# VH-VL binders against Protein NifQ (nifQ): the designs that were tried, part 13

Target 1, 180 residues: Protein NifQ (nifQ), of Rhodobacter capsulatus (Rhodopseudomonas capsulata) (p20629)
Amino acid sequence: MLHFPDPFATGPGPVIPAEALGFILAQGLRECAAGLGPLTARLGLSGADLAALRDRFAPGLELPDLDLPRPEAGPDQQAIETLILWRAGVATPEARWLAAILARRSMETRHLWEDLGLPSRPWLSGMIAHFLPGLAAANARNMRWKKFFYRQICSDAAFSLCLSPSCDDCDERAACFAPD

## First folded at step 21 (VH-VL)

Design bb1 (from j1 with heavy chain S105T)
Fold by ESMFold2, look of step 21:
Structure bb1 (fold): chain C 180 residues (1-180), chain A 122 residues (1-122), chain B 107 residues (1-107)
Amino acid sequence: as target 1 above (180 residues)
Amino acid sequence: QVQLQESGPGLVKPSQTLSLTCTVSGGSINSRDYYWSWIRQPPGKGLEWIGYIYYSGTTKYNPSLESRVTMSVDTSKNQFSLKVNSVTAADTAVYYCARETIFGTITPFDYWGQGTLVTVSS
Amino acid sequence: EIVMTQSPATLSLSPGERATLSCRASQSVSDYLAWYQQKPGQAPRLLIYDASNRATGIPARFSGSGSGTDFTLTISSLEPEDFAVYYCQQRSYWPYTFGGGTKAEIK
């Protein structure tokens, strides 16, 4: 009855936005098991948020660290989180959870879809289109998402923040501008 | 316990600017976890969401009012404020400030101020 | 903009009776529906969030149900303090919108 997407599947299966959250949880759990920190710290959410997210998208899945508070965030993470909340286009809890998750995982060194544990960039774009439609519409040029976040922050006067990684800082520079 | 309290003039003349401040006590507005909103209710009528401000100063306004409203936040005083320009009698309402939790246990407006009646009349 | 339609406009009931209040959204709002109670001269009070979750301190006689477009607030046995106006609110889409209210009054 309970189905958890195989986090190691890399095949050409269809993008199913709710299953993207399963891959994200699996990546966080993998990092917890590797001793990299509590699940709250890996995903940028409180235990209460994680329990609610689990109840909606992976009911019955046991998660650690559900008694822990929301972790603090540095200024770059806060700026990206604020941008995503502002651009989301909807007011739903899942849009808010994803704003926190996407901001937290943008602090990692690989491409965002990789650091989220997703099978491919289309999974990331499909998830964003489904849960964050305003954000998807704003990326009309189909830029890599981390690059898009930093460019938006630099170009939007409300944020006045341009101290962010660029594609020049990505180890996978050639993949930053790949088409959808 | 978190408390919100509206303050400002109760009487405003047409075409002038309505200006209100909400003071928050028992909690900090400098937080990633809350939106701070203004909601109004004309006498005997329903509720209209005006907009929110986030601790960072970013805002979202109801499109019906967007051209006339401005909100601001003062984290040092733990306050947020509303201005409505070019008011008419249609802006007569009880104005509430309210908190929304957006992380933690995501809830709609769980704390409200007591409300302040603003009357627009000549 | 999502239009929230509440019915009936008024409920005339006696203490001890069951109240059933309806709220309909013009398009699906998933489960992201709140109910508020408002007494004369007071601010609204959150009763129910996410369609069915009671807010802190809300008595068990209040329950919510529904998803998508059709939602119900039930008060199993009315107390004197429950005679008030009730509003639903969707929180899926900007701008937030409220229903027009259902007034529960003593018969």
Scores: ipSAE 0.834, ipTM 0.914, lowest interface PAE 0.8, mean pLDDT 88
Fold by OpenDDE, look of step 22:
Structure bb1 (fold): chain C 180 residues (1-180), chain A 122 residues (1-122), chain B 107 residues (1-107)
Amino acid sequence: as target 1 above (180 residues)
Amino acid sequence: QVQLQESGPGLVKPSQTLSLTCTVSGGSINSRDYYWSWIRQPPGKGLEWIGYIYYSGTTKYNPSLESRVTMSVDTSKNQFSLKVNSVTAADTAVYYCARETIFGTITPFDYWGQGTLVTVSS
Amino acid sequence: EIVMTQSPATLSLSPGERATLSCRASQSVSDYLAWYQQKPGQAPRLLIYDASNRATGIPARFSGSGSGTDFTLTISSLEPEDFAVYYCQQRSYWPYTFGGGTKAEIK
């Protein structure tokens, strides 16, 4: 079994993208084990996607639900996924998998990095910078990522789906640009 | 099995707009798993990627053609289309539509139309 | 954009011989390199993706190798139907780009 480091035991070190993905998988597996649903539904990927992701970043890791199809997504999730793919700046499978994961986990209730199971926001930003450099560049003001996604899908003419208020309508706007 | 078929006029005059449609059968365009692309090949030359359209209408174009290219999708007809404005002789090519799988078994262009020759001539 | 360079431009061989085709990228494209076969009057056909994975229905005599900037397509023993033009394509960066092609012709 692949050993993932304890997120609370790691100090402020350099972000390792592969390890970040490990944290994400670990979080998904914990939720799956807790009966919250299949791993595919937790991460927004098909069994085939998960298998491919595993083979690239965590060879030998046993994953459940690899026979399941890609789960359905609501309009906000679809819009966010599309946005991330479009902004990615690259066309790699890693970018695509991460786009799906980020979109799915944005549907959760906490900060995105928390719901991903990452140790901190810099871990998320570092991972995005590595796999989705175009997206990283688009968030030049270091906005909180979930808010950034909704702002983009609500304001961009290419995206008409938005269930969340825009930044201008948000009473927590200042908090979205607060330092980490 | 999935099949793609290009259709449109084979002759276009200079400065006019080239218009092509790709009809997909054996599978739905309305899927999150695919990019639908146009690729062209001038006679005796190599391949040039023009751009893709997503089922939602999101597009990405080759910067070399972006100012002149527009793509659209009609999920009800299971079709997607290409327009190239202000054509010149340099736009004479066989135009292919193709499918790219971006989730699941992620593959590049695995399904192609047979291609349609478009000649730009006065 | 990423420039893909294929060599040689033309490869003259006889049936049964081994063919080795080269594709070089102007910068690293990891292993996200595909090979296509195109016969006269036909659309390109996917042969290899991710540098070394054979597409569905592709004979075992076709194999791909390489990573980063240098890639190779190998046909272990040429069949008469293998004489065609072969293109490489990177899909790491937008826009997607193709090589100039290698024509495998019968000697």
Scores: ipSAE 0.798, ipTM 0.906, lowest interface PAE 0.7, mean pLDDT 92

Design bb2 (from j1 with light chain N53K)
Fold by ESMFold2, look of step 21:
Structure bb2 (fold): chain C 180 residues (1-180), chain A 122 residues (1-122), chain B 107 residues (1-107)
Amino acid sequence: as target 1 above (180 residues)
Amino acid sequence: QVQLQESGPGLVKPSQTLSLTCTVSGGSINSRDYYWSWIRQPPGKGLEWIGYIYYSGTTKYNPSLESRVTMSVDTSKNQFSLKVNSVTAADTAVYYCARETIFGSITPFDYWGQGTLVTVSS
Amino acid sequence: EIVMTQSPATLSLSPGERATLSCRASQSVSDYLAWYQQKPGQAPRLLIYDASKRATGIPARFSGSGSGTDFTLTISSLEPEDFAVYYCQQRSYWPYTFGGGTKAEIK
C-alpha cells in the first residue's frame, strides 16, 4: 500500500508537490471517517474525478463511494473555483482538480494549508507553483492564499458575488484573516 | 444526446465582423462542468483553437487572435457566440463549436457542431 | 505555444494493414494528448484521450501510446472506414494546439 506522509512531522522536509495530493486525499479520508460527509463533499469533486486523481497520485489507494456526483457549491466556492481555473496558466486535469479542491477547502474556517491537510504554508505555495503556475505568478506579493482569493473575487466585476470579507458572518472573524 | 449547432452568415466582407452563434440542446450551458469552445479549419488545412467561454462569462482566447476575438454566453437561450473583428481572407474557414468536459470525467472535445463555412471575400 | 508535428503527412496502406501514426510535441505535454479522426465534410471525432484512453464507442483496433513529447496512434487492422485524416491535440497548455494531420489513404 501507499505510505502517507505524517502531517505532524516537524522540521524542514523538502516540498514535493505530487505528495501534496496524497496529504489532501488523506485529510479528506480522515474527515469521511469522522462522519463529516462523503469524500466528494469534502474535496469538491465527483467520484469519477477522485478516482482519476487517485490513479495518478496515489495508485492503489482505496477510496469510498466513487459513484457519487460532484455536490453543488455556494456562490463563494463557485467564484473561487472560476478564478483559479481562469488564472491556472495551464489546462491540465490536475489544475482543474485543484481548482475545485482549493475552492472547497477555502470554505472551511482554519488556515487553508491546515484544511488541506498539508504540513505547512510552504507546501501549499509549492503545490500551487507546480500545478497552477499562473495562479502562483498572480500572487506575486505572496499574500496569504484565502485573503488573495477573496480580494480577487471582490475586485472583479465578473464575480458579482462578493462577501467582503467572507467572514463577516463568522464568529471568529480575526482567525479568518490570520496567515494561511 | 447533447447537440451543438452553429448559425450565422456564410459570407462576410473584409474588414467587417464575423459573428456566429452556437445553440446547445440536450444539456445546459449554465454548468460548472464544461467549457464551450470555438475551433476553425481553413479549407484543406488543419484545426485552430480559437478559445473557450465558461458559464460565468470568463474566456480564454488563442493569443494569435485575442486582439480581434470576443465571446459571450446567453444562458437564457442556451447559446454562446463568437465575434471576430476586422476579418481578412485568412479568416475564411469552417467554424466549429465544441464542448469540453472539465469536471466529472475530464475529456477533450467530445461534442462538435456540424461546422459552418464562413467565406471572407469582396 | 506548443507545436505539434505529425508524421507522415500521408500514409498509403491497404485495408487489413496496421497503421502507425506519429505525433511529436515541442515540449512535454505529459500524457494529455488526444487523437481525432476527420472524414471529408464532417466534424472531427474524438478517438483517444490522455494518450491511451479510447473514447466512448471507439473500436478496439484504435490504440494510443506515448508520454511527454512522443505519441503514437495505432490502427491494428485498417477497415475501409478508417481512411481519413487524423489529428493529434495537446491539452496541457493554453492555447490548445493541433498537429497538421496525417492522411490515411488507400493504396
Scores: ipSAE 0.847, ipTM 0.917, lowest interface PAE 0.8, mean pLDDT 88
Fold by OpenDDE, look of step 21:
Structure bb2 (fold): chain C 180 residues (1-180), chain A 122 residues (1-122), chain B 107 residues (1-107)
Amino acid sequence: as target 1 above (180 residues)
Amino acid sequence: QVQLQESGPGLVKPSQTLSLTCTVSGGSINSRDYYWSWIRQPPGKGLEWIGYIYYSGTTKYNPSLESRVTMSVDTSKNQFSLKVNSVTAADTAVYYCARETIFGSITPFDYWGQGTLVTVSS
Amino acid sequence: EIVMTQSPATLSLSPGERATLSCRASQSVSDYLAWYQQKPGQAPRLLIYDASKRATGIPARFSGSGSGTDFTLTISSLEPEDFAVYYCQQRSYWPYTFGGGTKAEIK
């Protein structure tokens, strides 16, 4: 059974993956309740995926929109999702779900951990380390995750989402590695 | 219903390139929900995963074959292809294409082609 | 890569008997283990996935169990058409890997 701790009471201690996902689901549900769209669209997953995710991490949790298909995604979201899947280092459904969620939430305007409803960036990094170890390893310099995603996409010949091919040439380098 | 079918030469000479194509019908390759894989089976032996290609062209190969394998996808033809360079007798096998569902009802390889035998011989 | 070991290599049984096939992973693959059936001249057919879920159209006599490193495929009562080679496959880690197979043959 999931326990959703107070986001302001939790420090950067060891991240519990199920709790992290709980925060993410809670954020999606809040947005859904606020009329921002169905949960599937908020998290970038089909109803079937959400149901499976729930069954694994939050059994008994009532979720809406479980009959809806996977929502469409724009090019940037698709690219980020593909990148995360490829870098994951594992092929588990958890990794796939998180890849989709991270990609979708990267389309929001705040820091990724904020838009995920997590307490802090270390929560995000801890969750990624657990479910997406290959991705965690790839971000060895602890770059901000949204920037990291776009950086990785830019380095791929198949994608051209950024103008700078290297961090050294980027005017916003300092922002990419800014403190939490 | 989704169907997969392999096609290509059944005989390849050593050091040449093995080329196969998988044609998908009854469903679109252009989907975010599937990996399209090649799997081979030498005569009388087990199964070896070769790699997958995604609708976007992103690939992942078995490290054992990575240096010799190239996959491509043609969404307009609803096909994806496999090339294996510098083949030897060890590459003689029945080659299968298969579909893996990676989102939604996540399942492993639930749809397979019938397989095509490729023999490497001089 | 994850090494999948199946046992026994050959299983000789009669129709109506219970078959028990084992699959062991070199490290934990959670419950992301699949079983396939392959008959001569045919492609493998998915039987079980996620260790215990039957694929569509698979008879109830097929069942899977296990988690982590040890898995079992059980055929409660063998039918003549069940004599084939069975493969397990892990899909937790890249590359995907298959076991060496167990041949179920008629005694």
Scores: ipSAE 0.875, ipTM 0.950, lowest interface PAE 0.5, mean pLDDT 93

Design bb3 (from j1 with heavy chain S105T, light chain N53K)
Fold by ESMFold2, fold request of step 23:
Structure bb3 (fold): chain C 180 residues (1-180), chain A 122 residues (1-122), chain B 107 residues (1-107)
Amino acid sequence: as target 1 above (180 residues)
Amino acid sequence: QVQLQESGPGLVKPSQTLSLTCTVSGGSINSRDYYWSWIRQPPGKGLEWIGYIYYSGTTKYNPSLESRVTMSVDTSKNQFSLKVNSVTAADTAVYYCARETIFGTITPFDYWGQGTLVTVSS
Amino acid sequence: EIVMTQSPATLSLSPGERATLSCRASQSVSDYLAWYQQKPGQAPRLLIYDASKRATGIPARFSGSGSGTDFTLTISSLEPEDFAVYYCQQRSYWPYTFGGGTKAEIK
């Protein structure tokens, strides 16, 4: 049978990249149960994408909202999604799903691994290294992931090494350089 | 419902630039959900993926052609375009534009243009 | 780049027979494998994606199987309109690559 992640585990255990997607789904379901919005809005994917992701990584798990379209995204979310798609290094469906999920969850305020529902920061880095190897290689200096995303999508004279069209009108610099 | 149609000159001289445009109807190319690709097929031969362009203008090209290829998107005209520089007879092919769905039921090339033959000869 | 090898190069069969077409990848592409049909003078048509999923409007006589490196397209009972060239394509890695094709022709 299917099992949800155990929130009371006494340590992260070894990183198992396929299980990372199970933790992400479980976090989205907790937020739905808390009344924060439909699963599509929490994870940044259409119901069709969520069904396909579930079928590959959590078969048999019942999900709500599978008839809903993908929600619209603000400019920062679009920019991060575009960055991850371009940097992914592979063309797989899971790289596409993770581009949307990582971009959407980067709009939340806690550490990215926490807002993904992952057991620890190594789970985030391990998942990215496995499913998005080009993205992992691009973060060669091991910046925290939200900081890396925002640095890559914003450009100032001080950061001329990275240009992004989605930061052309950035009027909130704290969001562009928010910590992970 | 969505339709793609290639346009451009059918004859190009060696060393010149091949330039093609794909016009999309029945849907918008200003969308997070699709990649827009060029694929070519030399007469009697198989298929070669040239590259894609995204609505944002970001691209990915086949390394075999990367040094000679540029793509662009014009969302106001609902078009995307291909340029291949410094062509030779080896670039003679039928050129197709095609759509790939990358979100909302991820699907490979399900819509293709009719194709246009480009011949490179003196 | 991932090399896709199709066999046989030519498949000579009669209408009503079962056709089996093979595609092998030079390394694992998971199940992210598509099959296309191309008739003379036409653009390719998507038949199968993700190894086994039929595209919209594709008849049930077309089925796909396999994962990793070895994939099969089966046409359970050939119709006259099925005599065409068939291409496989992997979509796990950039660049996308196609097989060399299998031509299904009338014996």
Scores: ipSAE 0.864, ipTM 0.922, lowest interface PAE 0.7, mean pLDDT 88
Fold by ESMFold2, last read:
Structure bb3 (fold): chain C 180 residues (1-180), chain A 122 residues (1-122), chain B 107 residues (1-107)
Amino acid sequence: as target 1 above (180 residues)
Amino acid sequence: QVQLQESGPGLVKPSQTLSLTCTVSGGSINSRDYYWSWIRQPPGKGLEWIGYIYYSGTTKYNPSLESRVTMSVDTSKNQFSLKVNSVTAADTAVYYCARETIFGTITPFDYWGQGTLVTVSS
Amino acid sequence: EIVMTQSPATLSLSPGERATLSCRASQSVSDYLAWYQQKPGQAPRLLIYDASKRATGIPARFSGSGSGTDFTLTISSLEPEDFAVYYCQQRSYWPYTFGGGTKAEIK
């Protein structure tokens, strides 16, 4: 059969994009409980943004740190955030929240879907396709997402904060193509 | 507290370039949390969003104007600007600059300049 | 792309009456819908955002409702200063689009 009723049917069950935000919040809460920092710092959003995101996707969930401001971001995080905002294809609050979250979690060392607390890589791609359709379309070759972000930042003249060396001149290109 | 003020010529000849500047006071344009937009309103008609610029210099334009418009930002002067090339009488409008909050309490255009009428006439 | 249709084009009412203004989107914009008031010679003023949230300093007589494609602005009891033009604006999709306006005028 060449046609599938659910293009995301891999891993532990069907991808439900709205539930991805719940997994992301749960991962942030685990990191808070482990003493790694306030929820705002783990997810890259202000307390006001987190409260609004919670109200929409996990109503009734108690969150810490809701009175804290948005943390500062380093240049790579700013560049990825700007890229996702620009490529999102929609103007929704969800797209804006995810731009901040994806940029912040791309600063971590594991695969992006793991550092987001998602069940699998198809969950990451399904979430992006649903909430950030322009970004999904831009990654037409289905690269791993962190690799795509860093490649775009290094090659896109629109970003003034590309601090990575040129990937064409990098003898160890793995440093430019971190796992997603 | 935050105030936006448009400035620029009120009269432009057909086929020339319309050029406007918005000066922001009471807050910084160099921020991850805001988009800075131009919106126009022909006399007696509705509103048309022209585009936004972000502190980084990235832009998004209304496809209806994209081929003729450019925007720029000068963070050192706390200003952003609009140019519309090859104007015709159809570009006669009141031009507003406006702020949108994109992080924090995400809100649409809560601060507007008072508007400046630009007339395209020979 | 998203066409915002407002109705009626004009509302002729008296002070103290209840005003109901409609805005319809050509496709779902979730609840990411704003309402603005514009008086002659002035810039638009944000009244309502996210369909139902009142902006800072907006009187309680203004309320918004709806989601998806159909939205309503209600003014529970018109004051003389409320006779103006009202615009809706969707902010789900680029480009941002505004409705054509509803003029509230004295009967």
Scores: ipSAE 0.862, ipTM 0.923, lowest interface PAE 0.7, mean pLDDT 88
Fold by OpenDDE, look of step 22:
Structure bb3 (fold): chain C 180 residues (1-180), chain A 122 residues (1-122), chain B 107 residues (1-107)
Amino acid sequence: as target 1 above (180 residues)
Amino acid sequence: QVQLQESGPGLVKPSQTLSLTCTVSGGSINSRDYYWSWIRQPPGKGLEWIGYIYYSGTTKYNPSLESRVTMSVDTSKNQFSLKVNSVTAADTAVYYCARETIFGTITPFDYWGQGTLVTVSS
Amino acid sequence: EIVMTQSPATLSLSPGERATLSCRASQSVSDYLAWYQQKPGQAPRLLIYDASKRATGIPARFSGSGSGTDFTLTISSLEPEDFAVYYCQQRSYWPYTFGGGTKAEIK
């Protein structure tokens, strides 16, 4: 079994994309173990996707629920996933998996990096820069990622599904661009 | 099993619009797991990717053709379509529709239509 | 866009011989390289994906290898039905691009 470092034990340093993905898997596994649902539902991927992701980034890691299909997604999640796929700038499976994961975890209630189980927001940004360079470039003003996603799906003509208010209607707009 | 079939006129005059439709059977277009692509092949030449359309209508086009290409999807008919504007002789080709699996068993173009020849001629 | 270069342009061999086809990318495409077979009057057929994975129904005599920029398709022993044009394709970057093809013809 692979050992993932404690997110709270990691000091400042370079972001390692593979390790970031490890944190995400670890978080999903914790939630699965806590009875919150199968790993597929926690990360928004099929068992086949999870197996392939594991084989690439965490070979030998035992994962549950690898026989389950891809879980259903609500309209916001679908829209965010589509946005990220379209903005990715690359067509790699890694980009696609991450798009699905980011979309699914955006449905949680905390900051996206928290719900992903990452140590900090820079970890998320670093991972996105690596796997989804087009998305990273699109967020040139360093907006908080969840807010960025909703802004995009609400304002882009290509995306009509949005349950969240636009940035202009948000009273916390300034906080969305706070550096961290 | 999934099958794709191209349909449309085989002859188009220069400066007109080429229009093709791909009909999918044995599976639904309305899925998050697939890109639906058009690929063309001029006679005796190689393959050129034109673009894809997603079930939601999101598209991505080859930059070489982007200004002249439009794709659409009709999930109710299980079809997706290609339009190429202002055609010239250079657009004469066999046009294929194809499916790409982007989740699950991620594969490139695993299912193809038989292709349809479109000739641009006055 | 990524330029895919295939060599040789034509490969003349006899049934039973080993065929080796090369595909080079202008920059690294990791292992996200596919090979297709196309016979006259037919659509391309997926043979190999992810550089080395055989598609469903593809005979074991077909194998792929390589990563980064250099890839190889090998047919261990050519069957009469294997004489066709073979294309490589990268799917790491948009737009997807294909090689110019290698024609395997009977000597």
Scores: ipSAE 0.873, ipTM 0.947, lowest interface PAE 0.5, mean pLDDT 93
Fold by ESMFold2, look of step 21:
Structure bb3 (fold): chain C 180 residues (1-180), chain A 122 residues (1-122), chain B 107 residues (1-107)
Amino acid sequence: as target 1 above (180 residues)
Amino acid sequence: QVQLQESGPGLVKPSQTLSLTCTVSGGSINSRDYYWSWIRQPPGKGLEWIGYIYYSGTTKYNPSLESRVTMSVDTSKNQFSLKVNSVTAADTAVYYCARETIFGTITPFDYWGQGTLVTVSS
Amino acid sequence: EIVMTQSPATLSLSPGERATLSCRASQSVSDYLAWYQQKPGQAPRLLIYDASKRATGIPARFSGSGSGTDFTLTISSLEPEDFAVYYCQQRSYWPYTFGGGTKAEIK
């Protein structure tokens, strides 16, 4: 049957990293229903990858746009995707899917956990710690994730983009610069 | 259809640098969807993954070889290359280049070159 | 690194028989295991990926099963062209590692 976490769940209960994928799919579906574009464009994956992700984390869930190719990405999205692939620490399909999703959702304007449809920032950090352990280890300063991505790609000579989003615009400024 | 072909010297002297190039035809190496790998097989033995290079130039190497290997891409020639420094007889092997799909239907190595034997001897 | 152990090293069977090849990982690799066939003088050929999915063009007599640490390649009825060396490979962890191989020979 359909197992799909409540996208509005809150509270002190344990973060369940695999359920984070359900929140992410729900956010993408909500944006499709709102006319913002196909699911592939909202999540940065091809229809084939979305079907495979669904089969592992939300079996039986009906998804649109499964015949569409992977959308093109701008330079910031490409740089963040490459960073996450490189830092993931594992070679699994989950790490690859999340590299694309996290890079794509980092192009949105709200906090990354909000634009992923997650209930809270701990859900994002728990998901990353579980599926992308090398990335979690690299953020030893516990910086907010979108700001961490942009600082990393600005600091690495292999990445050429420095400008967006600014920590100056972040409600999380204390967390962006805490023990850095 | 995508095809991979290794090229380079078949004989290399000890302590020298082994240098190989893989030419890709029927598809572009400038793609977010693939890793481009080198894999070697000593005669009569099993397979050892050497590493990959991504279109961005980022690499990952087998720790057993990391201190001696470098890879590069040349997107204008649709080629990627392997260098192994300070070779010994233990580096004698058939060297394969291979493609891995990392997005779009994630699959392991489904396209391989024919392989090229590199012998390290004086 | 993840050690992949294949058994038996050599499997002597006749055409028409069922072959069962084993691959064991030193720690869980989830379902992310591939099987390759290699004939003399050729590059490896992908047979199975994600433990049980046949690659394009692979005959139905090849099947894979298992998850975690223990995996099996089964050839339901051996054809003459199936006598080759078979390798498993895990794709969960860097570096990628292959098993030592199982050689299928005519008895």
Scores: ipSAE 0.855, ipTM 0.923, lowest interface PAE 0.7, mean pLDDT 88

